# VH-VL binders against q9yh85r1066to1250: the designs that were tried, part 33

Target 1, 185 residues: q9yh85r1066to1250
Amino acid sequence: ASCIVSGYGHYLTFDGFSFDFQSSCALVLCTTIHGACERSDTFPTFTVTVTAKNEDRDTSLACVVKQVEVEVFNYYIVIHRAYKYTVMINNERLYLPLKLGQGKVNIFAFGFHIVVETDFGLKVVYDWKTFLSVTIPRSFQNLTYGLCGRYNGNPDDDLVAAGGTPRFGVTDFVQSWAKRDTFCR
Short names: E, the ipSAE of ESMFold2; O, the ipSAE of OpenDDE; V2, 0.75 times the mean of E and O plus 0.25 times the DockQ between their complexes.

## First folded at step 19 (VH-VL; framework fv_navenibart)

Design k6 (at its last look DockQ between E and O 0.73; V2 from the best seeds 0.72)
Fold by OpenDDE, look of step 19:
Structure k6 (fold): chain C 185 residues (1-185), chain A 121 residues (1-121), chain B 107 residues (1-107)
Amino acid sequence: as target 1 above (185 residues)
Amino acid sequence: QVQLVQSGAEVKKPGSSVKVSCKASGYTFSSYFMSWVRQAPGQGLEWIGGIIPEFGYANYNAKFQGRVTITVDKSTTTAYMELSSLRSEDTAVYFCAREPGRSYPLGMDVWGQGTTVTVSS
Amino acid sequence: DIQMTQSPSSLSASVGDRVTITCKASQSIDSYVAWYQQKPGKAPKFLIYAASSLQSGVPDRFSGSGSGTDFTLTISSLQPEDFATYFCQQSYDNPYTFGQGTKLEIK
């Protein structure tokens, strides 16, 4: 299933729940449930984080994806809008294409998109603008949380905070997944 | 062998729509970006849009936004370009062309034979 | 949009001549430039990407150079089959854009 982030702060969870939110904070889109994933060798852990920027364009406010972070295996991958066709791997800027860990992670440009693929089926696609998608295999059903939801076929339980507590409002839900920093609002 | 085979010539009235097909064979269809490029008589090349077949993500030249739809059928390894609200200025030869991922060499390395679309009243 | 200004628009040369075609991008596009050859009634043919990779089957008399905003296609010794129209193309940003073309004619 795929989780989609699109312009103007539109989100679509794995289970098809849609909501709108605009934030300049780094937001956790998808992360594996530690209690379940760390106990299984078949399910590696990963985290996808998005940082958006609100831009006022004429009479409309657009939400642009500024940065995408992917944590998988021992790699910290940072994709920044300002550095097209490059990525930061563990604080080193590299040009595409890249194969990491003997092919465990493949990073390449495909048309106007950058694609991060793992050998277990994680796919992150980003166009350096307003489009971001995260795709994970069915094997990860009910093993994820974050803004992309639980991936259990039930969109009604996707609003779960980082602590595992269900939230009733989108604002509270999104804010619970925000990484606090000096620029976060 | 690798080839792209396009549908036949089209003659259309202004305001109508045209859908051109591009059948791909001889390679892994989903692994190449598929672009559509047109060329008006005696003119240069103009990129219309493209699509990642694997994901179905299409990108469009803003000039055509709202009038063009690019799709693929992975089961038949065929790409489609539909252009609506046709006008005389849309008269051109339309090409499909594949492009590999961002690996050397980068470019549209295989082209269809072209489809002539004539728009006239 | 990124503009690709190609020069010259037309060029007359003789067999054996060294020919250079230039493309200038309106902004830096790193090395994301491709060159194509087109003959009348045919689809464009991919020649070379930037300065590094010549397409298989393309004679080595063709070469590319440049980075940033200035790019060149060079034919070291023009052959009869090289008379055609040539296009540069940037693939750095959406939309892809082409130079206006250079028609290479026999002198």
Scores: ipSAE 0.793, ipTM 0.904, lowest interface PAE 0.7, mean pLDDT 92
Fold by ESMFold2, look of step 19:
Structure k6 (fold): chain C 185 residues (1-185), chain A 121 residues (1-121), chain B 107 residues (1-107)
Amino acid sequence: as target 1 above (185 residues)
Amino acid sequence: QVQLVQSGAEVKKPGSSVKVSCKASGYTFSSYFMSWVRQAPGQGLEWIGGIIPEFGYANYNAKFQGRVTITVDKSTTTAYMELSSLRSEDTAVYFCAREPGRSYPLGMDVWGQGTTVTVSS
Amino acid sequence: DIQMTQSPSSLSASVGDRVTITCKASQSIDSYVAWYQQKPGKAPKFLIYAASSLQSGVPDRFSGSGSGTDFTLTISSLQPEDFATYFCQQSYDNPYTFGQGTKLEIK
């Protein structure tokens, strides 16, 4: 299953629910590490976070994906559109392609995309501009939270807030998955 | 042994469409970005678009967006480029060309033989 | 779009000459430049990638250099088979763009 972020803040969850929201905060798209008690003893843990930014000014608002963060296998991977064909790995900038942990994580360019893939089937594809795709295998059903939803075949429960309770408003749902800091308040 | 073999020449009327095929052999098709590039008579090279066969994601030169569709059939290792609403300025030789994926951008290392498309009334 | 400005557009030379062709990008593209040779009626042939790396099977008389915005292709001692048109191409950003070409003619 794939979850998609596209230009102008468009989101499509694993279960096919779509919504629109624009935020400059870092937003958790997909995580197996939820604030409530989360069980994943058999499966690797990961978190994918997106930061979007409006790049246009006077003529129209365009929402680009500025930065993508992938946390997996104790790697903290930061992909920023201003530094094409490089990534930060645990605060060190490295050039593509990369093979981490004997192939546990592979990071490479392919056409106009950067790809992060793991040995357990997580795939993150980003075009340096407006398109971001997160793909996970079926074995992660009911194991994920975030803006990409629950991956359980039911789009009606995709709006689960970070506290583990369902939310009915898109704004509250998105804000609950925002990573706040001094500049995102 | 690595080869890209394209479909034959076409003569088309303005306003019609053309679909050019590119059959790949001798390598792992899904591991290479497939581009389409055209060359008008006596002119330089113009990139039309390309596709990641593994994911099916296509990218287009904005000049052609809305008129071009690039697809792949992984089972036959064939790429396709369809250009619609043809005009006389679309008369050109159309090439497919592969670029190594899973790396950094390296350029197009193998090219098809080219397909001549002529658009005239 | 990133513009690739190639010079000269045409060049006359003799066998044995040293030839230099330049390509200037409208913005920094690091080293993401390829060079191609094209003969009439044929598809382009890949020569150089990453600005300076020689493709397998390409003679050592071909070399490339540059980074940022300014790039060169050099043929150290021109051979009869080298008379062709040469193109640079940036592979940094969408769309891929080519220089207008340099036609290398026998004098």
Scores: ipSAE 0.636, ipTM 0.839, lowest interface PAE 1.2, mean pLDDT 86
ESMFold2 (binder alone), look of step 19: mean pLDDT 92; pTM 0.942

## First folded at step 20 (VH-VL; framework fv_navenibart)

Design m1 (at its last look DockQ between E and O 0.70; V2 from the best seeds 0.58)
Fold by OpenDDE, look of step 20:
Structure m1 (fold): chain C 185 residues (1-185), chain A 121 residues (1-121), chain B 107 residues (1-107)
Amino acid sequence: as target 1 above (185 residues)
Amino acid sequence: QVQLVQSGAEVKKPGSSVKVSCKASGYTFSDYFMHWVRQAPGQGLEWIGGIIPEFGYANYNAKFQGRVTITVDKSTTTAYMELSSLRSEDTAVYFCAREPGRSYPYGMDVWGQGTTVTVSS
Amino acid sequence: DIQMTQSPSSLSASVGDRVTITCKASQSIDSYVAWYQQKPGKAPKFLIYAASSLQSGVPDRFSGSGSGTDFTLTISSLQPEDFATYFCQQSYDNPYTFGQGTKLEIK
């Protein structure tokens, strides 16, 4: 399933729950690293984080995706809008295409997109602008947390805040997944 | 053996819509970006939009935003471009063209033969 | 949008001549430029990407150079079959944009 983030602050979870939110905070889109996830030790762990920037448009406020972070296989991958066709890997800037861990992670450009693929089926696609998608295999059902939801076929329980508790309201839900070390409005 | 075969010429009235098809064969359809480019008579090339079949996500030239829909049918390896609210200025030859997605070099290396769309009252 | 300004719009040359076509991008696009050849009534033909990726079947008299904002297509020794219209195209950002074209005619 795929989780989609648009540059207009639109979110679509794995289970098809849609909500709108605008934030400049670094937000956890999808993670398998959660205190409430007891059965994820058999699967690779990963975290995808997105940071958007609020920009005024002629008719509306847009949230342009300016940075995507992927943590997987002890790689800290940072994709920044300002540095197209490059990535930071553990604080080292490298150019595409790139293979990490003997092919465990493949990073390449596809047109005006960057694609991060892992050998277990994680796929992150980012156009350095307004489109971000996270795709994961069905085997990760019920193993994910974050703004992308639980991936269990039930969109009604996607509003699970950090800590594993259901939240009421999109604002509270999204804020709970904001990284604490970020200065955001 | 790799080829893109487009649908035939179209004559349309202003305000109507046209849907052009592009049948791909001879290669892995999902590994290539599929673009639509048009060329008005005696004019240059204009990018309309493109789609990555694997992603199911289409990008559009803002100039055509709201009027163009690009889709693919993976089962038939066919790409489609639908343009609505046709105007006389939409009269052009419309090309589909593939671009390698996963490897360099980029560039539209295979083109369809073109589809002439004429919009006239 | 990234504008691609191609020059000249047209030129006349003779067989055997060295021909240079230039394309200037409105912003830096690294090396994400493709060049195409188009003959009347035909679809564009892909020639070369960036500075070193010549498409299979394209004669080696065609070459590309440049990075950042200034790009050049060079035909080292013009052949009769090379008279056509040439286009540059940036693939750095959405939307893709083309130069306005250069018509290469027989002198």
Scores: ipSAE 0.488, ipTM 0.801, lowest interface PAE 1.2, mean pLDDT 91
Fold by ESMFold2, look of step 20:
Structure m1 (fold): chain C 185 residues (1-185), chain A 121 residues (1-121), chain B 107 residues (1-107)
Amino acid sequence: as target 1 above (185 residues)
Amino acid sequence: QVQLVQSGAEVKKPGSSVKVSCKASGYTFSDYFMHWVRQAPGQGLEWIGGIIPEFGYANYNAKFQGRVTITVDKSTTTAYMELSSLRSEDTAVYFCAREPGRSYPYGMDVWGQGTTVTVSS
Amino acid sequence: DIQMTQSPSSLSASVGDRVTITCKASQSIDSYVAWYQQKPGKAPKFLIYAASSLQSGVPDRFSGSGSGTDFTLTISSLQPEDFATYFCQQSYDNPYTFGQGTKLEIK
């Protein structure tokens, strides 16, 4: 299943629910972390975070994906559109292509996209501008939270807030998955 | 023996569409980005767009806004470029070309033979 | 769009000459430049990638250099088969763009 972020703040969840929202906050798209410190030895944990920015033009509907963060295994990967064809890995900037952990994480360019792949089937594809997709294998059904929803075949419960409780307003939902920073308030 | 073999020459009327095929062989089709590039008579090269075959994600030159569609058929290892609302200025040789997809931006290492498209009434 | 400006547009040279073709990008593109050779009626032939890396099977009289905005293709001792049109191409950003070409003719 795939979750899509596209230009003008458009989101499509794993289960096919569509919504629009514009925010300059870092937003959690997809995470397997259920509580503050919960970890499962049954499946890999990961978090994908997106940060958008309005273009430097006078248009209220235009925004770009400025930054994508992928936390997986022991890697903290930061992809920023200003530094094309490089990534920060645990605070070190590295050039593509990269093979981490003997192939557990592969990071490379493919045409006009950067791709992060893991050995368990997570795939993050970002075009350095407005398009971002997160693909996860079916084995992660009911294991994910965030703006991409629950991945359970039911779009009606995709709006689960960060505390793990259902929320049904789009604004409350998105704000609950926002990471606090000074540019958000 | 890496090879890209394109469909034959076409003569089209203004306002119609053309669909050019590019059959890939001798390599793992899904590991390479497929580009389309054209060249008008006596002119330089112009990038049209391309596609990631594995996921079907396409990118287009904005110059062709809404007129071009690039697709792949993985079962036949064939890429397609369809250009609609043809104009006389679209008369050109159209090339497919592959680029290594699991790397950094490399360049187009293998090209098809080209397909001549002539747009005239 | 990133403009790639080649110089010169055409060039007359003799067999054995050293030939230099330049390409300037309208913004920094790191080393994401390729060079191609094209003969009349044929598809372009890939010569150089990453600004300076020689593609397998390309004669070592061809070389590339540069980074940032300024790039150069050099043919150290021109051979009869080298008379063709040469293009640079940036692969840094969408859309990919080519220089206008440099036609290398027999003097």
Scores: ipSAE 0.590, ipTM 0.824, lowest interface PAE 1.7, mean pLDDT 86
ESMFold2 (binder alone), look of step 20: mean pLDDT 93; pTM 0.952

Design m2 (at its last look DockQ between E and O 0.75; V2 from the best seeds 0.00; counts 0 for: pae E 2.2 > 2)
Fold by OpenDDE, look of step 20:
Structure m2 (fold): chain C 185 residues (1-185), chain A 121 residues (1-121), chain B 107 residues (1-107)
Amino acid sequence: as target 1 above (185 residues)
Amino acid sequence: QVQLVQSGAEVKKPGSSVKVSCKASGYTFSDYFMNWVRQAPGQGLEWIGGIIPEFGYARYNAKFQGRVTITVDKSTTTAYMELSSLRSEDTAVYFCAREPGRSYPYGMDVWGQGTTVTVSS
Amino acid sequence: DIQMTQSPSSLSASVGDRVTITCKASQSIDSYVAWYQQKPGKAPKFLIYAASSLQSGVPDRFSGSGSGTDFTLTISSLQPEDFATYFCQQSYDNPYTFGQGTKLEIK
């Protein structure tokens, strides 16, 4: 399934729940590092974080994706809008295409997109502007947390805040998944 | 034997829709961005849009946004471009063209033969 | 949108001549430029991507250069089959955009 972030603060969870929110904070879009999931050695762990910026456009305020972070296989991958067709891997800037861990992670350009894919089926697609998608295999059902939801076929329980509290309002839900930093709104 | 084979010429009335197909063969369909480009008579090239076949994510030139739909059928390795609300200025040769998505270089390295679409009352 | 300004719009040359076509981008596009050759009634043919990548079957008399905003396609020694229209294209950003073309005619 795919979770989609579009440029006007639109979010679509794995289970098809849609909501709107604009924030400049780094937000955990999808993570498997939560609660009992931390105990399992069966599935790889990963975290996808998105940072957006509000920008005025001709007709409306757009929420432009400024930065995407992917943590997987002990790689810290940073994709920044200002450095198209490059990535930061553990604080080192590298150029595309790129293979990490003997192919465990592949990063490449795809029609003005950057794609990060792993050998277990995680795919992150980002156009350096207003489109971001996270796709994960069905085997990750019920294993995910974050703004993309639980991926359990039930959109009604997707608003699970950080810490495991279900059925938060959208604002509280999104804010709960914000990384704690000093200057985000 | 990599090739893109497009559907035949179309003659349409203003206000109608046209759907052009592009059958891909000889390569891994999902590894290439599929582009649609048109060329009006005696004019240059204009990018209409493209699609990531793996996900079906279509991206459009804003000029055509809301009027064009690009899709793929992975089972038949065929890409489609549908243009609605046709106008006389849409008269052009329409090309599909693949672009490598996993390896350098990233230009449109294989093109279809083109489909002539004529819009006239 | 990124504008690609191609020059000249047309030129006449003779077999054996060195020909240079330029393309200027309205903003930096690194090296994400492709060059195409098109003959009447035919689809564009991919020639070169960036500065060093030639498509299979493209003669080595074709070369590309440039980065940032200024790009050049060079034909070192023009051959009869090279008379055609040439296009540059940026693949850096959405939407893809093309130069207006350069028609290379026989003098």
Scores: ipSAE 0.863, ipTM 0.933, lowest interface PAE 0.7, mean pLDDT 93
Fold by ESMFold2, look of step 20:
Structure m2 (fold): chain C 185 residues (1-185), chain A 121 residues (1-121), chain B 107 residues (1-107)
Amino acid sequence: as target 1 above (185 residues)
Amino acid sequence: QVQLVQSGAEVKKPGSSVKVSCKASGYTFSDYFMNWVRQAPGQGLEWIGGIIPEFGYARYNAKFQGRVTITVDKSTTTAYMELSSLRSEDTAVYFCAREPGRSYPYGMDVWGQGTTVTVSS
Amino acid sequence: DIQMTQSPSSLSASVGDRVTITCKASQSIDSYVAWYQQKPGKAPKFLIYAASSLQSGVPDRFSGSGSGTDFTLTISSLQPEDFATYFCQQSYDNPYTFGQGTKLEIK
């Protein structure tokens, strides 16, 4: 299943729920980590975080994906649009293509896109501008949280906040997945 | 051998649509970004758009957004480009061109033979 | 869009001449430039990637250089088969853009 972020703050969850929200906060799109100390040795843990930027100069690009972060295995991967065709891996900037951990994580260009893929089937596709796709295998059904939802075939339960409670409004849902270390909105 | 074979020449009236095919062979289709580029008579090259075959993610030059659709059929390893609302200035040779993926930015290493589209009343 | 400006638009040269074609980008594109050769009625032929790397099967009389905004294609000793139109292309950003072309003709 795929979760899509597109320009002007459009989100489409794994289960087909669509919503709009504009934020300059770093937002958790998809994570297998829910609540404090919830970990399992039986499936890989990962988190995909997106940061958008408001650009007043070009209304067609008023909200761009500025940065994508992928935390997986012991890698902290930062993809920033200002540094095309490079990535930060654990605070070291490297050029594409990359094979990490003997192929556990592969990072490469495909056309003008950057792709991160893992040996367990996580795929992140980013065009350095407005398109971001997160794809996970069906084995992660009911194992994920975040703005991309639960991946259980039911769009009605996709709005689970970071604290584990359902939300009735998109704003509260999105804000619960925000990482607040700078001014947000 | 690596080969991109395109459909034959087309003569079209203004306001109609054209769909050009590009059959790929001799390589792993899903490992290459497929581009479409056109060239009007006596003019330079203009990128129309391209597609990631594995996911069907198409991206377009904004000047063609809304008039162009790029698709693939992975089972036949064929790419398609459809341009609608044709005008006389769309008269051109249309090329498909593959670009190595899973690497670094490269360029279009193999091109189809081109398809001439003529738009006239 | 990133504009690619080629110079000259056309030139005349003799077999054996050294020829230089330039391409200037409207912003830094690192080294993500490709060069193509095109003969009349034919598809472009891929020559150079990453500004300076030769595609397999391209004669070593072709070379490329540059980074940032300024790029060159050089043919060190022109051969009869080299009379064609040459294009640069940036592969840095969507949309991909080409220079307007440089027509190389027999003097």
Scores: ipSAE 0.553, ipTM 0.825, lowest interface PAE 2.2, mean pLDDT 86
ESMFold2 (binder alone), look of step 20: mean pLDDT 92; pTM 0.946

Design m3 (at its last look DockQ between E and O 0.67; V2 from the best seeds 0.00; counts 0 for: pae E 2.2 > 2)
Fold by ESMFold2, look of step 20:
Structure m3 (fold): chain C 185 residues (1-185), chain A 121 residues (1-121), chain B 107 residues (1-107)
Amino acid sequence: as target 1 above (185 residues)
Amino acid sequence: QVQLVQSGAEVKKPGSSVKVSCKASGYTFSDYFMSWVRQAPGQGLEWIGGIIPEFGYANYNAKFQGRVTITVDKSTTTAYMELSSLRSEDTAVYFCAREPGRSWPYGMDVWGQGTTVTVSS
Amino acid sequence: DIQMTQSPSSLSASVGDRVTITCKASQSIDSYVAWYQQKPGKAPKFLIYAASSLQSGVPDRFSGSGSGTDFTLTISSLQPEDFATYFCQQSYDNPYTFGQGTKLEIK
């Protein structure tokens, strides 16, 4: 299943629920459920975070995906559109292609896209502009939260706020997955 | 022995569609980005779009928005480009071309022979 | 879209001449430039990648240079088989774009 972020702040969850929202905050798209110790030892954990850019000087409604962050295994991967065909890995900037952990994580260009893929089936595709796709295997059903929903075949429960409480309305849902800082209020 | 072999020339009427095939051989099909590029008579080269065969992810030049579809058949290692609502301005030679994937962006290292599409009333 | 402006549009030269073709990008594209040779009725032939790296099987008289916005293809000591049209292409961003071409003709 795939979760898609596209231009003009469009989101499509794993279960096919679509919504629109524009934010310049860093937003958690997909994260694995934490706190199941036995599950985390035998099951990979990850978090994918997206940061969009709102064009304040232009009246267009276009949103640009500015930055994508992937946390997986012991790697903190930062992909920023201003530094094409490079990535930050644990605070060190490296050129593509990359093979990490004997192939546990592969990062490469494919045409003008950047692709992050893992040995367990996480795939992140980013065109450096307006398109971002996160694909996870079926084995992650019911094991993820975030703007991409729960991945359980039921779009009616996709709007689960951070902390596990259902929320009403798209605005509250998105804001609950926002990472707040000085520039994101 | 890397080779891209395209389907034969087409003559089409305005408003119709055309589907050009590109058969790849001599390499691992899924490891290369497949692009489509056209060249009008006496003109330069124009990129139409391309596809990541392994993931099935296609992208397009916005100038062709809504008129072009690019697909692959992995079992026959064949790429397809379909252009609809044809106009006389679409008269051109259409090329497929591959670019190394899973690497650093290089450009299109192998090209098909071209398919002439003529749109006339 | 990134515009690739190629100069000159045509050029007459003799066998043995040194030829220089330039390509300018409308924004910085690092070294993500390829060069192609195209003869009439044929598909383009890949010559140079990464602005300066020579494709296998391409003669050493071809060379490329540049980064950022300004790029150059040079043919030292022109040969009879080098009379063709030459294109630059940026591989930095969607959509891929080409220069308009430089037709190299025999004098």
Scores: ipSAE 0.508, ipTM 0.786, lowest interface PAE 2.2, mean pLDDT 85
Fold by OpenDDE, look of step 20:
Structure m3 (fold): chain C 185 residues (1-185), chain A 121 residues (1-121), chain B 107 residues (1-107)
Amino acid sequence: as target 1 above (185 residues)
Amino acid sequence: QVQLVQSGAEVKKPGSSVKVSCKASGYTFSDYFMSWVRQAPGQGLEWIGGIIPEFGYANYNAKFQGRVTITVDKSTTTAYMELSSLRSEDTAVYFCAREPGRSWPYGMDVWGQGTTVTVSS
Amino acid sequence: DIQMTQSPSSLSASVGDRVTITCKASQSIDSYVAWYQQKPGKAPKFLIYAASSLQSGVPDRFSGSGSGTDFTLTISSLQPEDFATYFCQQSYDNPYTFGQGTKLEIK
């Protein structure tokens, strides 16, 4: 299934729940790491984080994806819209295409998109503008948290905040997945 | 042998729509970006749009936004370009062209033979 | 959109001549430039991408160079089959854009 971030702050979860939100904070889009359970012997762990920028256009506020972060296999991958066709791998800038860990992670350009693929089926696609998608295999059903939801076939329970508590409001839900720093309160 | 085979010539009235097909063979269809490019008589090349067959993600030249739809049928390894609200200025030869999506270098390395679309009243 | 200004629009040359075609981008596009050859009534043919890779089947008399905004296609020794129209294309940003073309004619 695929989770989509696009347009003017539009989000679509794995289970098909859609919501709109505008934020400049780094947001956890999808993660298999929840609470104290940081390690899994059965499934690889990963985290996808998105940072958007709200741009006021002539008639509407557009949500531009500024930065995408992927944490997988002890790689910290940073994709920034200002540096097309490059990525930061553990704080080192490299040019595409890239193969990490003997093919465990493949990063390449596909048309106007950058694609991050893993050998277990994680796929992150980003166009350096307004479109971001995260695709994961069915084996990860009910193992994910974040803005993309629980991936269990039920869109009604996708609003689970960091810490595992269900939320009723989109604002509270999204804010719970925000990485707080000096610029994001 | 790698090849792209396009549908035949079209003659259309202004305001109508045209759908051109591009049958791909001889390679892994989903691994290449498929672009549509047109060329008016005696003119240069103009990129219309493209699609990642594997994901179904299409990109369009803003000039054609709202009038063009690019799709693929993975089962038949065929790409389609539909252009609506046709006008005389749309008269051109339309090409499909593949571009490597997973390897360097890039560039449209294989082209269809072209489809002539004539728009006239 | 990124404009690709190609020069010259046309040129006449003789077999054996060294020919140079230039393409200037309206903004930096790193090395994301492709060159194509087109003959009358035919689809464009891919020649070379940037300066690093020549398409299989393309003679080594064709070469590309440049980075940033200025790019060059060079034919070291013109052959009879090289008379055609040539196009540069940027693949750095949406939309893809082409130069206006250079028609290479026999002198």
Scores: ipSAE 0.872, ipTM 0.939, lowest interface PAE 0.6, mean pLDDT 93
ESMFold2 (binder alone), look of step 20: mean pLDDT 92; pTM 0.944

